VH-VL binders against p78833. Designs and how they scored, part 7

Target 1, 198 residues: p78833
Amino acid sequence: MSFPASTHVYIAKIIGKKGEGDKILDLLSKVNEHVLKSEPFTKTYYFARDAKNPDYIFGLELYDSKEVLENSHKTSNPFLAFANYLTSTHAPLAEPLQLLNFKVVDGHLDKDNLGPDAKDYVLYTEYTGDSATLKQQLTVNPKADTSLIIHSLDDPSLYAVVTRYSKSGIEPGPAEISGATSVSQQVIYSGVGFLNRP

## First folded at step 32 (VH-VL)

Design H3
Fold by ESMFold2, fold request of step 33:
Structure H3 (fold): chain C 198 residues (1-198), chain A 119 residues (1-119), chain B 113 residues (1-113)
Amino acid sequence: as target 1 above (198 residues)
Amino acid sequence: QVQLQQWGAGLLKPSETLSLTCAVYGGSFSGYYWSWIRQPPGKGLEWIGYIYHSGSTNYNPSLKSRVTISVETSKNQFSLKLSSVTAADTAVYYCARGDKLWGDYFDYWGRGTLVTVSS
Amino acid sequence: DIEMTQSPDSLAVSLGERATINCRSSQSVLYSSNNKNYLAWYQQNPGQPPKLLIYWASTRESGVPDRFSGSGSGTDFTLTISSLQAEDVAVYYCQQYYDWPLTFGQGTKVEIK
């Protein structure tokens, strides 16, 4: 599989206060329903919990373009309800919302089209270092059910890799790269969203 | 230059557990995948499995029920245990370093340990 | 499992002549979007561990002499030794890393004729 050059990737880091994860996911479930029915331009809309903090919600989102993200997805009624909750006087977030913008470098999202599962091993790894070196050294792992390499639109030194395995227990993600720093986060599919449109 | 030195008992009886250790010198242990690969006398190579320095493993399905690979990061060592051995497990066992990112091909190898399983 | 089949099983070549070893996989090991073949070649001299020669089907490992080259794509691959030397008497293995388990060909023994 390949991706159109215009593909826009969001990585969402939604760090809720204690007990807020369920409500955040409930609102995202309503957005997901709208995405499935009305947004053919949204190709991936996947939400998971951090493996250590259930109130930290991780999002992986792919859109046909930045334009449809900004002008269509973010203007929809379910999205506005979600956004209004996050910015309400209830103040459900422990940290400011992080929405990270990326382009696809290479990879695939759901090799066997099996869909995401809570039993999947999923690792999100960020690399910071020399852009040319990272582009050359980061390679797709065809053995993974997800192996996606993305490059930040806001920070040229930042790459990320999403790795998912459905069947062999805990699997290692991509290794460290000499001359780069890395941070890894294991996440667990929340039951909200999809990797490929059903 | 990276060096892999391996040791363990070379002669076993059937039903015993094979136990081998590999120590890594002259390079970083962290950030790499470490594999065990075996070669029966006069035969080809079989990948047994690998371990990342964090303890995450992946095993050849043909051996998975009998294999444990573990790591002792404080000593830059990793080990292989293969339970319930038979004569068919007689082989030279190699430890090897996997490639930087996914550990899928092997640029440094130990000298090998012949393990013989008697009758 | 992706089965790797080498041919011939053995090969006798005169010193200084070309040796050609073929490797065929039961499934493609090409990731089409990046055009990379997930295939490696190893040399094993008698009594020694294997030594990495080639990865990504055609990229020579550091320190490997220029006489070794790899080619092919998809399911069919070739290791070529352009001018056989005495030290090249060995068994050669191909190995795929496209899917688990990692698998090796059965080997090709190269001898001086």
Scores: ipSAE 0.576, ipTM 0.849, lowest interface PAE 2.3, mean pLDDT 91
Fold by ESMFold2, last read:
Structure H3 (fold): chain C 198 residues (1-198), chain A 119 residues (1-119), chain B 113 residues (1-113)
Amino acid sequence: as target 1 above (198 residues)
Amino acid sequence: QVQLQQWGAGLLKPSETLSLTCAVYGGSFSGYYWSWIRQPPGKGLEWIGYIYHSGSTNYNPSLKSRVTISVETSKNQFSLKLSSVTAADTAVYYCARGDKLWGDYFDYWGRGTLVTVSS
Amino acid sequence: DIEMTQSPDSLAVSLGERATINCRSSQSVLYSSNNKNYLAWYQQNPGQPPKLLIYWASTRESGVPDRFSGSGSGTDFTLTISSLQAEDVAVYYCQQYYDWPLTFGQGTKVEIK
């Protein structure tokens, strides 16, 4: 229910050109195989497609620390193959790869340990505003299967929330916070990755 | 000042469909969860369900098979239908505004509509 | 479903004296990492709809007199009216919002002795 203080969160935004989503996910599936086999320090490695554009890939990744992310995960052969494809002369991305660094503020992943499913409703929302106000007003939703609140390590005005329901088609809208702006993205689990290690 | 005005038929026969409408004045309809809650005479409160302004719904499992909540966003209105009513559905029905974050508690309420089911 | 049980069912208190209402949930409504209790209190005066008094177990809603206070954590909660006024004659309800469905206590009626 709590996360160690050293927990490092990546939000990956991988904006593929038309037709590239499947190849990007295929390469990420190879990274996921390595993560499951060799990276006990990778606690979450979850990839989804944007609900409106299947070539836009969203990633939620949790590591025991920034050090293992940088020195172990990002140096693995499957990760290097993935990274080399993204930066290749094929130029598969419509926009530069975005890897956003966050720390956990509060929340939980996979409350009932049911695993992710393509039928899950998943909403990722970024909030920009006064940091003290956002910290005070963003609260966990205990009723959600995922309710994760994260704070950017690079931009103190930026918070994000991941909300997931695996049951009954519940679709909460993005929460409104007075004095903050928000941007929301619905995503659909791709079949690649996990929320809790199996 | 936010106000909720509600209306609908107050007397029904068994097996009919309860239909109530709530209109929102003096405040924003967008960005809120809108709930129906009922209170049988002399008894406590039962949450029926909510609708978000986008049309997304969530219903109390005890009533889910009989309940439909809908929105008419252009009129700032939302409605409750409860099918196949029985005497057990006799209650005062309230519309209410849920909090902005998750719609979990209710800061504005309508005046209530007594619905009596008789045979 | 999280069942909410209030005690007493009915309470008579002299004008100006303290009224105390208890609410117990069948499961904890405390989310331990943020230390917040997902609990609200409502007042229902005769012939009126419920009115929100308190949320997060202890935060007063805007416009609620400071004689109303909430306390407790986990499964046990208390609403206190420090100096009862005539207009406080009502039924009081607790409500949890920790899990679906949202549920209310059966109510506690407060009267002037």
Scores: ipSAE 0.381, ipTM 0.793, lowest interface PAE 3.7, mean pLDDT 91
Fold by ESMFold2, last read:
Structure H3 (fold): chain C 198 residues (1-198), chain A 119 residues (1-119), chain B 113 residues (1-113)
Amino acid sequence: as target 1 above (198 residues)
Amino acid sequence: QVQLQQWGAGLLKPSETLSLTCAVYGGSFSGYYWSWIRQPPGKGLEWIGYIYHSGSTNYNPSLKSRVTISVETSKNQFSLKLSSVTAADTAVYYCARGDKLWGDYFDYWGRGTLVTVSS
Amino acid sequence: DIEMTQSPDSLAVSLGERATINCRSSQSVLYSSNNKNYLAWYQQNPGQPPKLLIYWASTRESGVPDRFSGSGSGTDFTLTISSLQAEDVAVYYCQQYYDWPLTFGQGTKVEIK
């Protein structure tokens, strides 16, 4: 495995009201500046827009540990400014903020170290089903620029897969798994964040 | 058990378009990758490309400019078109089911269709 | 492209004896973090389509007799038929699925000596 066992994964689902996506990303851009400068413990900090709705923001975040996420990242001034906006009386969200906790099962984030691009095909797929079955059937795709398998820390039946191809016109994702249900979300890199630290 | 049945014209003239269809029986069409693979007489195997049931495709770069793979999901069918054929395209053409997750290796194959391109 | 080279091109083996087929890839097909090799083996009897025998280099497909086994890692792989039977007379192909395009070896014909 290429990931330390303590690696903590956050999947953020930020469902903005109409017109809110740009402001949410502007604030996340300021958090990203702080992450790059001051948080060597943040190994991935990647934000994208939902392909169908640009005000829905998807986040993929990897930290050295849950401790550093809770005690260092979430206590930083730029993060607090972002969090305060989301909970403000302006009420920018159409649905409650979802922050999903995962551990890494297997995979890689940026195979050729090329960095994310808005032309990338990116698919986030959640699988719910028998944990032993999912463990056996979910495999890494070495052909993908991102192929990351993660397992929920809150729901043992939930796995997720992040798949990214930098080649134009390629839209393959992981197939359905017998005995499991799946939900997929295509996302487009927003220009905010990184997959591997530069 | 999954069965793949394939058909199409077996004799073509140069510059014509090869057109083959594969129908899937006895199993799920959705959730799998479907491939075309060809084998010239007495030669090895060449992967042509695949299609996912959603319509997403990937083609071997050596053939990409001439290949189209399509699905007809209401009929559990997928098809191959190869344009501008020459004698070098003479081969047995197989349809095949890819593995569950990525379509990487092939667990069920059609019987094959010999396509001969006259010289 | 990852080139797949098999040896020998043809192999004659007495009934009941061991047959060994080698496959070499031009690049590693091992995903080192999980130690999985992205390699499959197929059998093609005369006049028939290929049949999957082995995937992940060493995992037998359901219904494949246990006289067939796969081994190797990285760039070097072996298919072994421990006791050749008459129905094993076929052409055998290795195939990598580590990178695009998917590629096959040129084949190894196994025949009775």
Scores: ipSAE 0.538, ipTM 0.841, lowest interface PAE 2.5, mean pLDDT 91
Fold by OpenDDE, fold request of step 33:
Structure H3 (fold): chain C 198 residues (1-198), chain A 119 residues (1-119), chain B 113 residues (1-113)
Amino acid sequence: as target 1 above (198 residues)
Amino acid sequence: QVQLQQWGAGLLKPSETLSLTCAVYGGSFSGYYWSWIRQPPGKGLEWIGYIYHSGSTNYNPSLKSRVTISVETSKNQFSLKLSSVTAADTAVYYCARGDKLWGDYFDYWGRGTLVTVSS
Amino acid sequence: DIEMTQSPDSLAVSLGERATINCRSSQSVLYSSNNKNYLAWYQQNPGQPPKLLIYWASTRESGVPDRFSGSGSGTDFTLTISSLQAEDVAVYYCQQYYDWPLTFGQGTKVEIK
């Protein structure tokens, strides 16, 4: 499983207001319907809840290119409606969206095509440090059905790894990199989105 | 230098529970995978399982139903329990530190503890 | 499970001569994208725990003498001792970490001829 060089990875961190997680996911569900129907260039559109805070939503999105993200997905009516509603000035459902741009460095995503599962633990870890060091030391975990290494297009010192063990009960631990700072988020599939095209 | 010291009962009767503890000195306990590996006399090595410092575990399917690995981070210790032992469980048991990435290979080992199961 | 098979089971080599140990995996332990082989080698002396010699199939662990080298890719790997020393008498094991559970070869005993 290889990724074209043009593949664009979009990480969405949505910090929902207390109790608004379900509503946010409902909105995302509508966007997902549009993605499935009208965005063949979207390879992955996956949303999960933070394991500790159900109102925090994590999004993993893979697109064929940055161009289709910016000029197609983000300009779509469903997305615009979602974004506007989410961040309405008078009654926002969430804090301002944290949207991060990445490229694929290495790895695989749902290699066995099992799809998302709420019983699986997904770990998202961000690494900040020397780019050359991180590039050299971060290595794919073939034992996991998902082991995706991505590099930030916004910050050269930032890498991230997405890890999942499917149907095993294994909670992924983060890889440790000497000289780098890491922050991890454990997330659980929300029921919204897909890892591979269904 | 990182050192692993392990201890526990070395003689068991069938059906009893094996219990071993490993203590880590001279290095960080956090951020590593800690494994148990056993070796029957004159035989090869069998990976039993690991525990991450946070408590996440993974076991060899061959032993999963009988194995429990636990951690006490405050003491830099992790333990192995193997229930319902038989003569087949007679082995030298090693605790080991796994690779810092995914715990895949082992750079530091305890001296081993011989556990003999006999009636 | 990935089965690891070593050959030979035992090897007698004269001092100063080359020792070659082979390890075969039942399936490839090579990850194509990074071209890394998820394989390690260990040395074990009597009454001692295994000692890590090689990881990623060919990278020597710190402190390991240069006479030890690992090679191979995919399913076939080799540990070579270029010039056998007296202290090299031991049992050697290969280990894969490409898939769970982690598995070891049955070991190869290296003796002085």
Scores: ipSAE 0.901, ipTM 0.946, lowest interface PAE 0.5, mean pLDDT 96

Design H3
Fold by ESMFold2, fold request of step 33:
Structure H3 (fold): chain C 198 residues (1-198), chain A 119 residues (1-119), chain B 113 residues (1-113)
Amino acid sequence: as target 1 above (198 residues)
Amino acid sequence: QVQLQQWGAGLLKPSETLSLTCAVYGGSFSGYYWSWIRQPPGKGLEWIGYIYHSGSTNYNPSLKSRVTISVETSKNQFSLKLSSVTAADTAVYYCARGDKLWGDYFDYWGRGTLVTVSS
Amino acid sequence: DIEMTQSPDSLAVSLGERATINCRSSQSVLYSSNNKNYLAWYQQNPGQPPKLLIYWASTRESGVPDRFSGSGSGTDFTLTISSLQAEDVAVYYCQQYYDWPLTFGQGTKVEIK
């Protein structure tokens, strides 16, 4: 099914100092519990570890609108506890928090409602180039369990793609797009969060 | 009510490794920080370090090169190893539960284990 | 490291009288954005482990009698026992949790006069 036009996508890049990944995910687990119980407007809340560094956390979050993200999700007590930890004098982050804002161009998140699994192969790719070219060339793969194409609200030249294959042994590289540059990151589901609301 | 029970060898020779274990009863192990704190006879308290239930650690810099804290989550246990001990390491060693948010202050303590390092 | 200094090192107080213990930190332990002081107080009776009395400088831990109270802000803090009882004979410690490593004061011994 198609995504509502107001759907707001957050890509979170949380670069924890050595040893901080577990605490970050534990706090996010508390937020996820609140999301499931109290936030029907949060449609995806998925957290994974970078495949190369377990203290680097990747987040994929979909909200009904930017308004509910800013005014409802970010004001919840579990979220405030998480945010306060990240900005505390403990300074758990090795790099400044990156929160990237996107809209959905096309795709699907969990084709067969199988749920995320740590054995999934998940690739996140950012493409920078001519916007019209990227929009034309980036296409959904119906055979993937996740195939999501998103366009930055902050930088018109930036698109991103999330691709997931559940337990199939398939490890695709990023699609090559003529005239664009790309950066890819493989991530592993952390056990925290969901792709479709259960 | 939460109970912390601790055990380990109480007499060591210089250069040996101190090894203590703490088991948690009557409460949740998950979601808490678990600390070791020591008190030399007649002296104040020194925080050694903590471990989060997931295995992540943070140590007092003064001891970091000699300290290892580990968890056995299936048994609700965590342990302390302090290598290359000297007489200065003689103390009562406590395990303690840290506050749920950051593990910054300690609401439940073990009864303590006196560890004596011979001169 | 934030050094915690208590005064006095020892005091003797008659049963039913007021005991006052001071704690000074080498740096402020007040976090201005949330207006909280990252300071706790502990009681250690003879032969026993420490027991948490106060956190956030002035919040009493559950089950701690009303006669214990904490006050102060920034670098200067006070633990007050309004009416000393026999079971209050102990050493009292302040502890900061504003910065790593966590550090304790040297202790204040309270005795019956």
Scores: ipSAE 0.007, ipTM 0.443, lowest interface PAE 16.0, mean pLDDT 88
Fold by ESMFold2, fold request of step 33:
Structure H3 (fold): chain C 198 residues (1-198), chain A 119 residues (1-119), chain B 113 residues (1-113)
Amino acid sequence: as target 1 above (198 residues)
Amino acid sequence: QVQLQQWGAGLLKPSETLSLTCAVYGGSFSGYYWSWIRQPPGKGLEWIGYIYHSGSTNYNPSLKSRVTISVETSKNQFSLKLSSVTAADTAVYYCARGDKLWGDYFDYWGRGTLVTVSS
Amino acid sequence: DIEMTQSPDSLAVSLGERATINCRSSQSVLYSSNNKNYLAWYQQNPGQPPKLLIYWASTRESGVPDRFSGSGSGTDFTLTISSLQAEDVAVYYCQQYYDWPLTFGQGTKVEIK
């Protein structure tokens, strides 16, 4: 078993206005430094840019529990500085911050402990459909460096899959599931964060 | 219900390009991985590669430098090209449907096309 | 590459008797967190393409007779035909789908004695 049952997953969708991506990532880099030094309860803290728009930031975050996320991570000084920038009168976001809550269903994050790389092919796919069907049909791909299946805590019909390949020439993500709709987003590691704690 | 019909030239000379086509009937083309697998006479099976309906491919490393798999979604067809053939490429070539999620195992197969490469 | 080795290469079994085919992988094809074995079995009758029998090591494909069963885990797998019928004369292949490239065993020929 690679994930304790209490593991809390955040998917962050940070839709920055034109030119804001670098500043958002600079602030997240400072949060990441604090996470590495002071937050052993933060097991994954990974940030990437949308492949089509570099000002759209994708986050994959794993915490030991929702409690430590809410009471320890979100109260840290670097996080508060980041949050204050996002809600400032500068208004750096084109859309409201989206923070999606999931639990782990199955999978792995960094199969060979290679760490994330900007050359990785990374695909995030959301599936909406019958929960029992999705639970049955979504399977782990052992060939991928990341193959993570997560289920929304807020919407029972929503599952998501994170797939990462470090080897060139491999780009397919999970296929469509009959009776479900899907949305996929390719992302590129930003240089900020980690998949497994170093 | 699902049927895979395949065709292409069965006799080649060394250095020519093998070209085969597979058409899919009686089922959905989209949402599946489509593979080519070959079997030399009297021998076992070798996976060549797959294509997803989006055009994404993955090839056996032993053949990658010579293989191209293509899709024509409007015709529910996919094709195999294998360049610079030698006698070692003589085999029955099958098209096959992979499982829906990752294309890992094959539930429907074409009848096969024997391709012979002369000496 | 994960090498798949079958034994025996050939066997002859009397009609109605049990046939047992073994498959060994050079490394584990078990994903231990979900306990799934990434292994399939195929039947190839003379002059025909292969036909899927079993996937996930033990799950029978729809329409496959109950006399076919798969078992095993990790590196060692077995296909069993509990009561051999005339139409079961074929070559049987195991296939792993745990890692690239996808690979098949060399085959086991089953005949009626």
Scores: ipSAE 0.525, ipTM 0.837, lowest interface PAE 2.4, mean pLDDT 91
Fold by OpenDDE, fold request of step 33:
Structure H3 (fold): chain C 198 residues (1-198), chain A 119 residues (1-119), chain B 113 residues (1-113)
Amino acid sequence: as target 1 above (198 residues)
Amino acid sequence: QVQLQQWGAGLLKPSETLSLTCAVYGGSFSGYYWSWIRQPPGKGLEWIGYIYHSGSTNYNPSLKSRVTISVETSKNQFSLKLSSVTAADTAVYYCARGDKLWGDYFDYWGRGTLVTVSS
Amino acid sequence: DIEMTQSPDSLAVSLGERATINCRSSQSVLYSSNNKNYLAWYQQNPGQPPKLLIYWASTRESGVPDRFSGSGSGTDFTLTISSLQAEDVAVYYCQQYYDWPLTFGQGTKVEIK
C-alpha cells in the first residue's frame, strides 16, 4: 500500500454525552453511505468506539488531499447534517470536538483486505517527543493487519500509530520510544466505515 | 545492565507440566515483550511466545494449546508453563527480552535451563 | 510460517580469513514502503545463550565488532566475518520477525580450519 504525498489524514475525537454515541454513529453512517457512493477521493472512513466509553467516537479518515476534505467532504449534505447536530441546541457533546490533521509517514491499513470487525483489537497511540527521534524509531509492524504511522501537521512533536490485529486474540501494547511520552486508546469498530474501499 | 535470571525444574516425566520462571534485573520491566525460546540439544531455536508487561500474550501456534505465559509485574518476573510434556520437549529453555517496539528480536537472554523429559 | 534456511550447515575457515554465512527465507521479509528487512543475526557460543549481532539485516548491535556485517534483502541474506578470530568459533542463527510466529534458521557452525 502506497500513500501519495498529498494524502491527508484526519483524526476525529468525538466525545458525546451519555447515550449520544448511537445517534452520532447513526449520522456518521449516513455520511459513510454518501462517502461510498459519491466520494472516491476518500480512501479511509473508519469509526470506532472507545473501549471504555461507548459515547466516545474515534474516527480515522484518509483523503486524497486536504482540499477535497475541506471543499467536498465537509460540504456534503450528510456531513452538514452531522455537523449541525453536534452544534445544535441539543448540545450532544460532553467535550469539545477534536479534529487533528496528520500526514502518512508509513504503513498499511488492511494487510489482507478483510475489512474491519468489532472483534479486532485496535490501538491508537499518540507520541510526543523529539520529531527526529520519533521518526527514526517508529517502525511499521508488518505482522499487524493495520500498522499506520502518522505525523501531525498541527504539532511537529506529535506522532501517532494505529495498530490493528484482526480477530487473532493478539493484543499488543504500544511501542515504547525512549525520550517520548505516549497516550494510548483502545477502540472498537462501530460498524460504521471502512479501512479500504470495498 | 539488564540481567535475566531463570529457574525451574530440569527433570520431568512424560505428561507432567514444565514450569519455569524468569526474573528481570537492572532494567525496566514495563514496555518490553518478554519471550520464551527453546533449543533442543544440538538443534536450532524455537520461539515459544511472549508476554507484555500488561499481561497480553502471543504464542507459537505449534505450542499454543499447551503453553501459558504469565507475568508478575510486582516482582518483574514472568513464567512459562508447558503442559503434557514429551521427550520432544527436551530442550534448553531461554527467557529473553524482545525489543520495545514489537518484541521482534532479542537483545538480552537468560542463561538457559535444560529441561529433560524422560521416563 | 516463514521458514529460514541457512547454508552451509558447517563452515571451516582459517584464522584471518573471511567467513560467509547465507540465510534464505521462504517468503520475503522486506517491507517495501520502508525498505527495511525484518531480519536478525545471532551468535551462540558453546554453553551460552544466543547473542544478538545484527538487526534490520545490517545494523550491528552495540558492542559487536566491525568485522561482523550483515547484507542482503528480500529473501537472501548474508552474515560476513571479514577476518575470522578464534573467539568467533560459534553457531550463528538468522531470525525473521516479519510475521508470526518468529522463526530461526537451523544454524551454521563456524570452526577454525
Scores: ipSAE 0.900, ipTM 0.948, lowest interface PAE 0.5, mean pLDDT 96
Fold by OpenDDE, fold request of step 33:
Structure H3 (fold): chain C 198 residues (1-198), chain A 119 residues (1-119), chain B 113 residues (1-113)
Amino acid sequence: as target 1 above (198 residues)
Amino acid sequence: QVQLQQWGAGLLKPSETLSLTCAVYGGSFSGYYWSWIRQPPGKGLEWIGYIYHSGSTNYNPSLKSRVTISVETSKNQFSLKLSSVTAADTAVYYCARGDKLWGDYFDYWGRGTLVTVSS
Amino acid sequence: DIEMTQSPDSLAVSLGERATINCRSSQSVLYSSNNKNYLAWYQQNPGQPPKLLIYWASTRESGVPDRFSGSGSGTDFTLTISSLQAEDVAVYYCQQYYDWPLTFGQGTKVEIK
């Protein structure tokens, strides 16, 4: 498995107010329908709920380039409807929206094409530290069906790892890097989106 | 530096449950994978399973139905239970610390506990 | 399961001479994109637990003498002791961590000739 150098990874952290998670996911579901029909350049469009907060929506998105994200995906009517809701007078967000830009460093995603599953735990871990050290020390876990290492385009000191064990009941643990700090989030597939193009 | 001390009953009868505990000293318990590995007399090594400090576990499929690994973080301890033992379970059992990356190889080991299963 | 097979089962080498132990995996333990081999080597003295010698196929653990070296890639690996010392008499094991479950070779006993 390999990713083209132009691949753009987009991480979305959407924290809704209590009870807003369903509405957010409904809108994202509409976006997903559009992505499937009209966006062949979107390779991954995966949304999950935080294991502890059902109104915290995590998004993992992979695009062929930053350009198609900005000029095609974000200009689609379903996406605009979603974005307008988030910024509406209803004010559905409990925290400011976080949208993070990454590039792929190494790894694989759903290597056996099993698809997303609500029974699987997905772990997202962010690492902050010396860039050279993180680059050197972070290594793919081939035992997992998903082990994706990404580097922030916004902050050179920030790396992240996505890990999943499919249909095993294994709850992924994070890697530890000496001299780096880490923050992990466990998420569960929401029913919205895909890991690989169906 | 880091030291693993283990203890438990060394003599069992068939059908009983093996129970061992490992305590970690001189290092951080958090952030590591903690494994059990056994070695029958005069034979090689068999990985049993691991537990992350948070409680996440993974077991060898060959033993999964009989194995339970647990953790008590407040004491920096983790334990192994193996049910329905037979003579085939006679071995030296080691607790070990997995690599901090993914816990895939083991840099610190307990001294081992011989567990003998006999009628 | 990935089966690990070592050769020979036992090896007698004169003091100061080279000792070579081979390890073969039933499947490749090489991850192509990063060119890393998910393989480790251990030394076990009588009545002692195994001691980590090598990881990532060729990286020596801290404190391990430089006479120990690991090489190989894919399915074939070698542990070399360039000049055998008396304290090197032990059983050596390879271990893969490319796939679950983690598995070890059957061991190679190194003795002084």
Scores: ipSAE 0.894, ipTM 0.945, lowest interface PAE 0.5, mean pLDDT 96

